# VHH binders against F-box protein At1g11810, part 33

Target 1, 377 residues: F-box protein At1g11810, of Arabidopsis thaliana (Mouse-ear cress) (q9sa94)
Amino acid sequence: MTTTMSTLPVVLVDEILARVPITSLRSLRSTCKKWEASSKTNLVGGKATARKSSHVGFILIGDKICSMKLDLNGGDDFVDTSVNQVSAFDGFAISQLFHCDGLLFCISNNHYSNYTLMVCNMYLGETRLIQNRSLFESYQNFCSYAFGYDSSKNRNHKILRNNSVSGGYEIYSLKSDSWKDLNVDLEKSIHLWRLGSVSLKGNAYFRVIKVIEEGVWEYNLLCFDFTRESFGKLLSLPFESLGDEGEGIMVISCVRDDHLAVLYQRDTLGIWISTEIEPNKVSWREFLQVDLATLDGFPDVFIAGRFIVDEEKQVVVVFGQETELDLNHGNAFIFGRDGYFTSFTVGDAPPEDFTSYVPSLVSLQIDKTGKRKARDD
Key: E = the ipSAE of ESMFold2; O = the ipSAE of OpenDDE; V2 = 0.75 times the mean of E and O plus 0.25 times the DockQ between their complexes.

## First folded at step 9 (VHH; framework vhh_8emy_2)

Design x4 (from n10 with S50D; at its last look DockQ between E and O 0.57; V2 from the best seeds 0.65)
Fold by ESMFold2, look of step 9:
Structure x4 (fold): chain B 377 residues (1-377), chain A 123 residues (1-123)
Amino acid sequence: as target 1 above (377 residues)
Amino acid sequence: QVQLQESGGGLVQPGSSLRLSCAASGFTFSSYAMHWVRQAPGKGPEWVSDISGSGGSTNYATSVKGRFSISRDNPSKTLYLQMNSLRPEDSAVYYCARTYEVHGEVYSPFDYRGQGTQVTVSS
């Protein structure tokens, strides 16, 4: 008599996956330490104009988590890239990836075709499965998620989830290992982007649309404050989107974990960086403006995706969402001042969720017997 | 006025097929992602399937993949769900719903949903 894997109860399958060996994450920790060390060793001297600027982090390409090192050089071969699939996640098909405080929050669909939620600590080599509230939660891939922490002394990490079907909100606390329903007072006219948010200083920032009337909407920015467990007020943007309904593209990203950056594309590609950013307050400065129509050899169709700001080189790296059958262009572009641009290729699909490496000492481990281990003081 | 009207439900035997329709009016149908959601008595709502505004991308819940097929006809502003090999656990009220879709990105929560159509699969 043979029992197939499809007959295992959901609880037992989750228990098997919770035993992902900690050793599979040690290679990643060593890699992260090497990246941090190498980024601090820039050489100075008579070749200051050829100075290297490095960006290191994790990205999602297709359904795989990859490590990425992006070196922006000052001379020939302006960009060097290194992209390596993280073997610790080989058994998972990742559909969404979030970064906060050096932790990865991952959504995987690799058992019973149901979703697994996990948080990974790269520095400690720990993985923690997030408790599901219901065995019938089959539509988790249409939830909006955010990952952050509160301002308590020990930083309680939390996950916000908005259910697209009910419109309801839930919040998970890593400290209590539990979900609770969250009552929010958002206007019905506000819609959040389902597939992501950007974490900055413990809070999450959403690209949203505010519906003015049927078929008429404008982009806005909205912060979820993980300390107050509430949304802030709609935050002003440095551009007008109402006149560009359906044609403009807004993307958000972080700069050095200190500031939010916003990209807006229509006739021009505009990049702004926040000078102040809090749940109820934002101020912006212009970083770069590019008139795409003036770029010789630029592809006919380009839709901006995730981007990286390099203030030292005064450039922006933008990953494209779509490409035509133009074999002369990659899936990523670097834009600079005075009409500078170049292109390169990373992976087989547009990279997502690139963020800088940040070490974390937060322990995720819970005793596998179901009792919480006491920590030595 | 945005309106969604489901039809095509009924009482059928296990293994039967049904085709649900959702007639849309009062909005530019092709600009929205469309969804099927179902709710059985005593259970929470369950997402079933979705389709992009252009019709080029479809997704299915694991419980229905391989048995159900979502489609849309943008000129007639109609969404469809072909349900094959029906099982008793498919019995539910089925709703169509829309979400804003901007450059292929779906926004949450569902903006509008219809009144629903009952599907009952008896033993």
Scores: ipSAE 0.546, ipTM 0.797, lowest interface PAE 1.6, mean pLDDT 75
Fold by OpenDDE, look of step 9:
Structure x4 (fold): chain B 377 residues (1-377), chain A 123 residues (1-123)
Amino acid sequence: as target 1 above (377 residues)
Amino acid sequence: QVQLQESGGGLVQPGSSLRLSCAASGFTFSSYAMHWVRQAPGKGPEWVSDISGSGGSTNYATSVKGRFSISRDNPSKTLYLQMNSLRPEDSAVYYCARTYEVHGEVYSPFDYRGQGTQVTVSS
């Protein structure tokens, strides 16, 4: 019997799918119906678990979106990293990247063109350009974005945008392909980080500062609930952060799709993972605490930007900026328990906005009637 | 008390240049990102330009890119906007505003802005 692509054992197909770059999944789908089916099954059945030892996602390097595979279990080497530019975004200068539920939300700042908002399903190879309202031109990228979905049966993905000039909010719905104004009130003392939020379970979490008095602030978390289309209460952090001389740096990340992690860098590096997280409530457990002064080879000046938690290996990978080093190399540091510390280079520039990626079957196509085309299974 | 005071506005002809100033007081000027926004009659406010606390990073609206230049003098606590090749559509009240900046990251919204200075470009 001639072995064809369609006659390959399912186990082998699964292995191939597990090893293929994210950007190649689309091509694999087109190989045969069996591969497509296997791909779908692997997506739904959580066999993404087979990739438990690998962190796969998208990163922003400069103005380019890249795929990244980080394997912390590599054979002879602790770290095996592959970074590849995603060709789907050729011609676009990307300024911001968001991930939610297997979809990418990208903001393109084309030097030569108007800002473009794009939602992409990399698995399906679909891209939706979002039409901006006329008011968008008035504030352009001077706004904060969030990407999430509601709790509806078919998950309506939505984009929250803050107009930083007017202070207003608007929300885009993929289902309706339309913007609407939101009348949400945020306390005046709360300020949102411009460049992003982290999506978790359909909600978005903002890193915010709460101003206590002039020049004095503290970090907080703020959730936007895309189901209720409202902000939650300020979520308490497991550390004290007072914005004064020598203030720490806070970074937030997802631990897979289940938990939120916070990194706080001062003289020490602390990482906490949420045990329970809701729009109005959060509990934390300490994951790692490192005295940076005790680490040989750690740079004198380092600003954490993004981080990945590997609970299996009990390490944290931190991407950041070294002010004294050649900005032409992206360095990452791995911190572990008992003083474990190492570094590796990621690409040609410091990566920004690592997002763990799980493929999605959500179609971005809109029919002529304005209805979302459900892909017939 | 935090204060922002704009000056330098006026009536000018198309193609001319104008330099706006914003005097800041009552806060650590270098710790904040500073912005210019403008509002024309009958229109909503428009973001024009921003500059980081250190002055190392600047951004411009597409409508003014290549014509306007934002700068700051931290010792004197003064923000500037050099406006070249002025057009009638640049006519507006120009405001300076501040945002928090933490470790080079900019936060929003504006918490303070000045009273504004009128710029009118007309033949």
Scores: ipSAE 0.809, ipTM 0.921, lowest interface PAE 0.5, mean pLDDT 87
ESMFold2 (binder alone), look of step 9: mean pLDDT 81; pTM 0.815

Design x5 (from n10 with N59Y T62D; at its last look DockQ between E and O 0.70; V2 from the best seeds 0.74)
Fold by OpenDDE, look of step 9:
Structure x5 (fold): chain B 377 residues (1-377), chain A 123 residues (1-123)
Amino acid sequence: as target 1 above (377 residues)
Amino acid sequence: QVQLQESGGGLVQPGSSLRLSCAASGFTFSSYAMHWVRQAPGKGPEWVSSISGSGGSTYYADSVKGRFSISRDNPSKTLYLQMNSLRPEDSAVYYCARTYEVHGEVYSPFDYRGQGTQVTVSS
């Protein structure tokens, strides 16, 4: 019996799928029905477990979206990293990248006269261009974005955007392919970081500062609930962060699809992972504390930008910016327990964003009738 | 008390230049990103330009890019907008506004803005 791609054992197909770059999944899917089915099964069955030691996702390097595979299982070479530019975004200068439920939301600042919002399903190879409202150009550079979905049976993915100039909010729905104004109350003392939103379980969590008095602030988290289309209460952090001269740096990240992690950098580097997280409530456990001054080879000036937690290896990978060193290389640092510390180069520039990727079967196609074409399984 | 006071507006002819100033007081000026926004009659507010706390980064709306220049003097706590090659469509009330900046990252919203200064470009 001639071994064809369709006759390969499922185990081998799964192994191939696990090793193939994210950008090649589409091609693999098209190989045969069996591979497509296996791909779907692997997506649904959470066999993301087999990738326990590898972090696969998309990153923003400069104005380019890249796929990244980070393998921390390497014996002597603890880190195997592959970074590839995603061709689907050729011709676009990307300024922001969001990930939610296997979908990418990106903002393109095309030096060319038209800012473009787009949602992409990389697995299906689908892209939806979102039409901006007429006033979008007037405030686009100062918008904070969030990407999430509601709790409906067929998850409706939505985009939240604020108008920093007017103070208003608007929300886009993929299902309706339309924007609407959103009347939400946010305390005046709360300020949102434009690039700080992380999607988790359909909700978005913002890195925010709460102003206590003029010039004095503290970090907080703020959840936007896409089901209720409202903000939750401020979520307390497991550290004190008084903003004054010498204030620390807070970064947020997802730990898989289940937890939120917070990094706080000052003299020490602290990482906490949420044990329970809801729009109005959060609990934390400490994951790692590192005294940065004790680490040989750690740069004098470092600003954490993004980080990945590997709970299996009990390490944290931190991407950031070094101000005094070669800005032409993206460096990452790995921190572990008991003083474990190493570094590696990610690419020609520091990554600005990293999001773990799980493929999605959500179609972005809109039928002429305004109905989403459900791909018949 | 936080105060922002714009000045330098006026009536000018198309193609002319104008320099706006914004005097800031009541806060640590260098710790904030500063912005110019404008509002024309019957239109919503429009972002014009921004500058980081250090002054190292500047941003412009496409409509003013190449014509306007934002700058700041932190010691004097003054924000500037040099407007060259003015057009009738530049006519608006121009406001100075601030946002928090933490480690080079800008936070929103604009929490304070001035009373504005009128710029009218007409032949």
Scores: ipSAE 0.806, ipTM 0.921, lowest interface PAE 0.6, mean pLDDT 86
Fold by ESMFold2, look of step 9:
Structure x5 (fold): chain B 377 residues (1-377), chain A 123 residues (1-123)
Amino acid sequence: as target 1 above (377 residues)
Amino acid sequence: QVQLQESGGGLVQPGSSLRLSCAASGFTFSSYAMHWVRQAPGKGPEWVSSISGSGGSTYYADSVKGRFSISRDNPSKTLYLQMNSLRPEDSAVYYCARTYEVHGEVYSPFDYRGQGTQVTVSS
């Protein structure tokens, strides 16, 4: 069992950084500094130096992790996709995927345990198995997770776990390689979606429901602050969900690691982007509204899943949650203004998740003192 | 107002079968996913089995898969657990729990309302 859990995955870095040549770790650090400097001084109007309309990351298709590059080119063929299964994970059935600070947190079921928790640096080819607290005594299948880091100078990466069965919370620190119980002050009326959270600038954001009365609830947004190790207050949403009889669908995504985006689907598919987002404060602007009933040739049944916002092209890419066995219209859609839409297929099964990726030099190795090595810039 | 009442436990021999029931009232039963959880003395709660609101999807812990069967009857607002080939390690208090289910998605934590039913498997 140790052999199957301790092997390092193979990283397909060149597929993600095709634009910049890479020959060494020092070359990668230099490249990252150039990308950071370029981002701070974006040039408007210069096509040769314009910001890329290319989205790279990882997606979960079935139980397999795949790398994805999504290019939004323009007029002739609006979208080009490249999806490649990451062979290093072939021995694992991945059920959940989180990205934070260039690290990938994965939850896997494999043939030798009920589930395995691992943190991967895909660029360095490093994998760190996260110890289960009661590895041999109990199996806890219904957990919600979040991945983030605190504000320390070398960022201590942490994992929040909520056990749905007991209602308890725990937090894992990569620096100390240990779990601790966390006493959380949340109202009983707040329920967390079990299958995910989204990491933004070190903190995690949860889709939650707030129960007003028995059988009466509304969507809300909740931040977990990894520095204070506490939840913030409920954050307001730019749409009304109370009274939708449970038919509305809310999805959360990030925009360029700077902003949160929220999608709400009823008869209309609405997308908003945060103008300000902090653990206890949020403000929103409208990005796109699509009346699905007016789209000729659009599927009769569509459930929005994870999505990608492209502000330069003024479109949103939405992966569908297939509720029927037949996916005749593709498993991904691009929506734009004025009723524009198109569809395409990613992989051979409906995508379960997507996260953007930025290469990282954060080492997951434990040094001689039993602590994670300090992050070198 | 919201009630979950477990019943059907008892003292049985290894290899026996037993059928647990959970009677629900005070809420729209079919709108909730339902779960069986057990707790042995000195141990934390252990998930046993789950069923979707419609009854279309069922899930089992590895320790009971193939021996236990979860079902529900939405008209009578009753959840069941058929337990076959019982073993001494199955001895515990069994609880039923509900969770909100929205578009097939389960929201935590589990909501327990009953006192549970004792299952004891002795030699």
Scores: ipSAE 0.691, ipTM 0.867, lowest interface PAE 1.1, mean pLDDT 77
ESMFold2 (binder alone), look of step 9: mean pLDDT 85; pTM 0.856

Design x6 (from n10 with V106I; at its last look DockQ between E and O 0.55; V2 from the best seeds 0.69)
Fold by OpenDDE, look of step 9:
Structure x6 (fold): chain B 377 residues (1-377), chain A 123 residues (1-123)
Amino acid sequence: as target 1 above (377 residues)
Amino acid sequence: QVQLQESGGGLVQPGSSLRLSCAASGFTFSSYAMHWVRQAPGKGPEWVSSISGSGGSTNYATSVKGRFSISRDNPSKTLYLQMNSLRPEDSAVYYCARTYEVHGEIYSPFDYRGQGTQVTVSS
């Protein structure tokens, strides 16, 4: 019996699916019905377990979206990294990238002339262009975005956008394919970072500063609940960040799909992971503390931009910008316990964003009836 | 007390140039990103231009790109908007506003803005 792709044991198919680049999953799905079925089963059944040993996701390098596989288990080399530009975004200059529940939300800025909002399902190969409201151009450069979903049975994915000029909010719903104004009350003393939020469990978490007095602020977290379509209470951080000139840098990231991690860089690098996180409550555990001054080879000037926590290896990978070194190399640093420190190069530029990716079966097609065609499992 | 005071507006002909100024006081000027926004009658506020605290980074709305230039003088705590090739569509009240900037990152919203200065472009 000639071994065909369709006659391969399910176990092998699963292994193949677990090892292929995320950008190739679509192609694999098209190989045969068996592979498609297996792919779906693996996605639904949580067997994404096989990818637990590697960090797979999408990154923004410059204005290009790339897929990245980061393996921290490599033989002689601690790090095996593969980065590939995603062709689906050719022709677009991407300014921001968000990930939520297997969907990518990206903002394209073509030379500041045309902003395009896109939601992409990379697994299905679907892209939805979101039509901007007429007022969008008036505040496009100062929008803070969040990407999430509500707790409805089929998860309605939504986009929150802030009008920084007027102070208003609007929310886009994938199901309705429409924007609406959102009347949300946010304290005047709370300021949102313009370039991003992190999606976790359907909610979005903003890095914010709370102004205490003129010129004095502290970092906080703020959750937007997409089910309630409201902001939660300010979430306290596990470190003190009170300052007048912002001596420390805070970065937030997801740890898989379950926890939020915060990085605080000052003289030391501290990483905390949430033990419990809700829109109005958070608890933290310390993951890592590193004295940066004690590390040989660490640059004098480094600004952390993004980071990945590997709990299995007990390390943190930090991507950032070096101001004194050749800006043409994207360097990443790995920090571990007991003074473990190493570095590796990621492409020609440091990634500005990283999002762990799990494929989604959410269709982005709008049925003529205005109903989202849920692909029946 | 934080104060922003715009000046330099006026009535000008199409194609002419105008320079707006915003005098800032009551805060550490260089620690904030500064912005120009405008509001025409019957329209909502429109972002025009932004400049980082250091002045090293500038951004412009598409509608004014190539015609307007934002600059700042941190020692004198003054923000400027050089407007060239003015068009009737540029007619609006122009406001300077500030946002927090932390390690080069801009935070929103605008927390302070001036009273504005009227710019009218008419033949």
Scores: ipSAE 0.820, ipTM 0.928, lowest interface PAE 0.5, mean pLDDT 87
Fold by ESMFold2, look of step 9:
Structure x6 (fold): chain B 377 residues (1-377), chain A 123 residues (1-123)
Amino acid sequence: as target 1 above (377 residues)
Amino acid sequence: QVQLQESGGGLVQPGSSLRLSCAASGFTFSSYAMHWVRQAPGKGPEWVSSISGSGGSTNYATSVKGRFSISRDNPSKTLYLQMNSLRPEDSAVYYCARTYEVHGEIYSPFDYRGQGTQVTVSS
């Protein structure tokens, strides 16, 4: 008898074991499970009169993945934070972090290698290294990524990659463990932000600019549909950015895996939440408007980065964005109605990304019998 | 009319230095991140180096780090690549490219406008 275990690539097995120890992932799994249970317990069995809102997940501070718990106390107006570096990733310099369906997709450049792509199931303690294609390996610093899944019964998780140098696209399938080239029908006037997208209900949403004429552009929103493996049409935003001379700042985030939120900053910081969102359709409602120019004690220079919406407390948590000309060292701000704001320190550098954590039972191991689905009737 | 004009290439011996220039016109030069990309016959384009619109951030491919230096002069709207310790493997047509840069973030893809400049290092 010959088993399929003997067909596993030696290199793939060694890379999994060499990069993330299974024991370290099991320790992290227990921590994440406790954080999830604490959030749910506060909602169900907590206090009738002083409801506590908790946000738990992973953030990227500098090149390190950190776990974060953010408690917004209703009765005390107190923000309580816990930020801990995830020791399982100490050997990696993480440049980007994506969350989809309880899985983390990480892009690493550490001093042992110049480029590593990995998908982690933190609950199961599993790590899957993504096979690189030699054609795109030399361009690792100029790739845009998106992480999502299709509408198949057992969800095929996929990674979209755009090479900024060539303009080419390719897509990776976790189920087939392979990349393929994509021919996309995307207008040349549309330019994608290189450093990220957000995943929502299996699809990915990009902040883009649409160039009207040389030096004249406006923000737009663009969805990549992982089921069709194609881009949708440009999605309209609830604010006007044309003619802002590049001064406006747009950021996107998810709200509890149900809706997209968009932030637009000038002298006013506006936040909108989608009421409908599909690859070719979006509708918006206003969530919060903050006149930054009237806030006593607010910094003279602030550039918004990623943000978290708390609908129950009617506040938004906004992390500063690190730029060449402006550095918001570790400050996070909480904005609410009527000019309310507070701050807290997150670390030595502004967080790049935040994602809520939801446990997943999706196995990342290569199937013993080949490329079959995990379940099939 | 947006233009990028590469120059400064030539035929040199191993270990030599060259300084490439990219003259830009028809756009606000300082609003764009700039890049050097090279292409040898029969190969795809290979990223070499990048510099932010302000000139404050630079980055290099591992194959050229320590040997090449990128710079820009925003008043003269010129991008440079100082190439030291040249090797036969550096032989290629070198192109400059621009990307939109908004609040320190670049947007895909690279925009190439010039004919490139040939660098040939004797083997």
Scores: ipSAE 0.657, ipTM 0.856, lowest interface PAE 1.1, mean pLDDT 77
ESMFold2 (binder alone), look of step 9: mean pLDDT 84; pTM 0.848

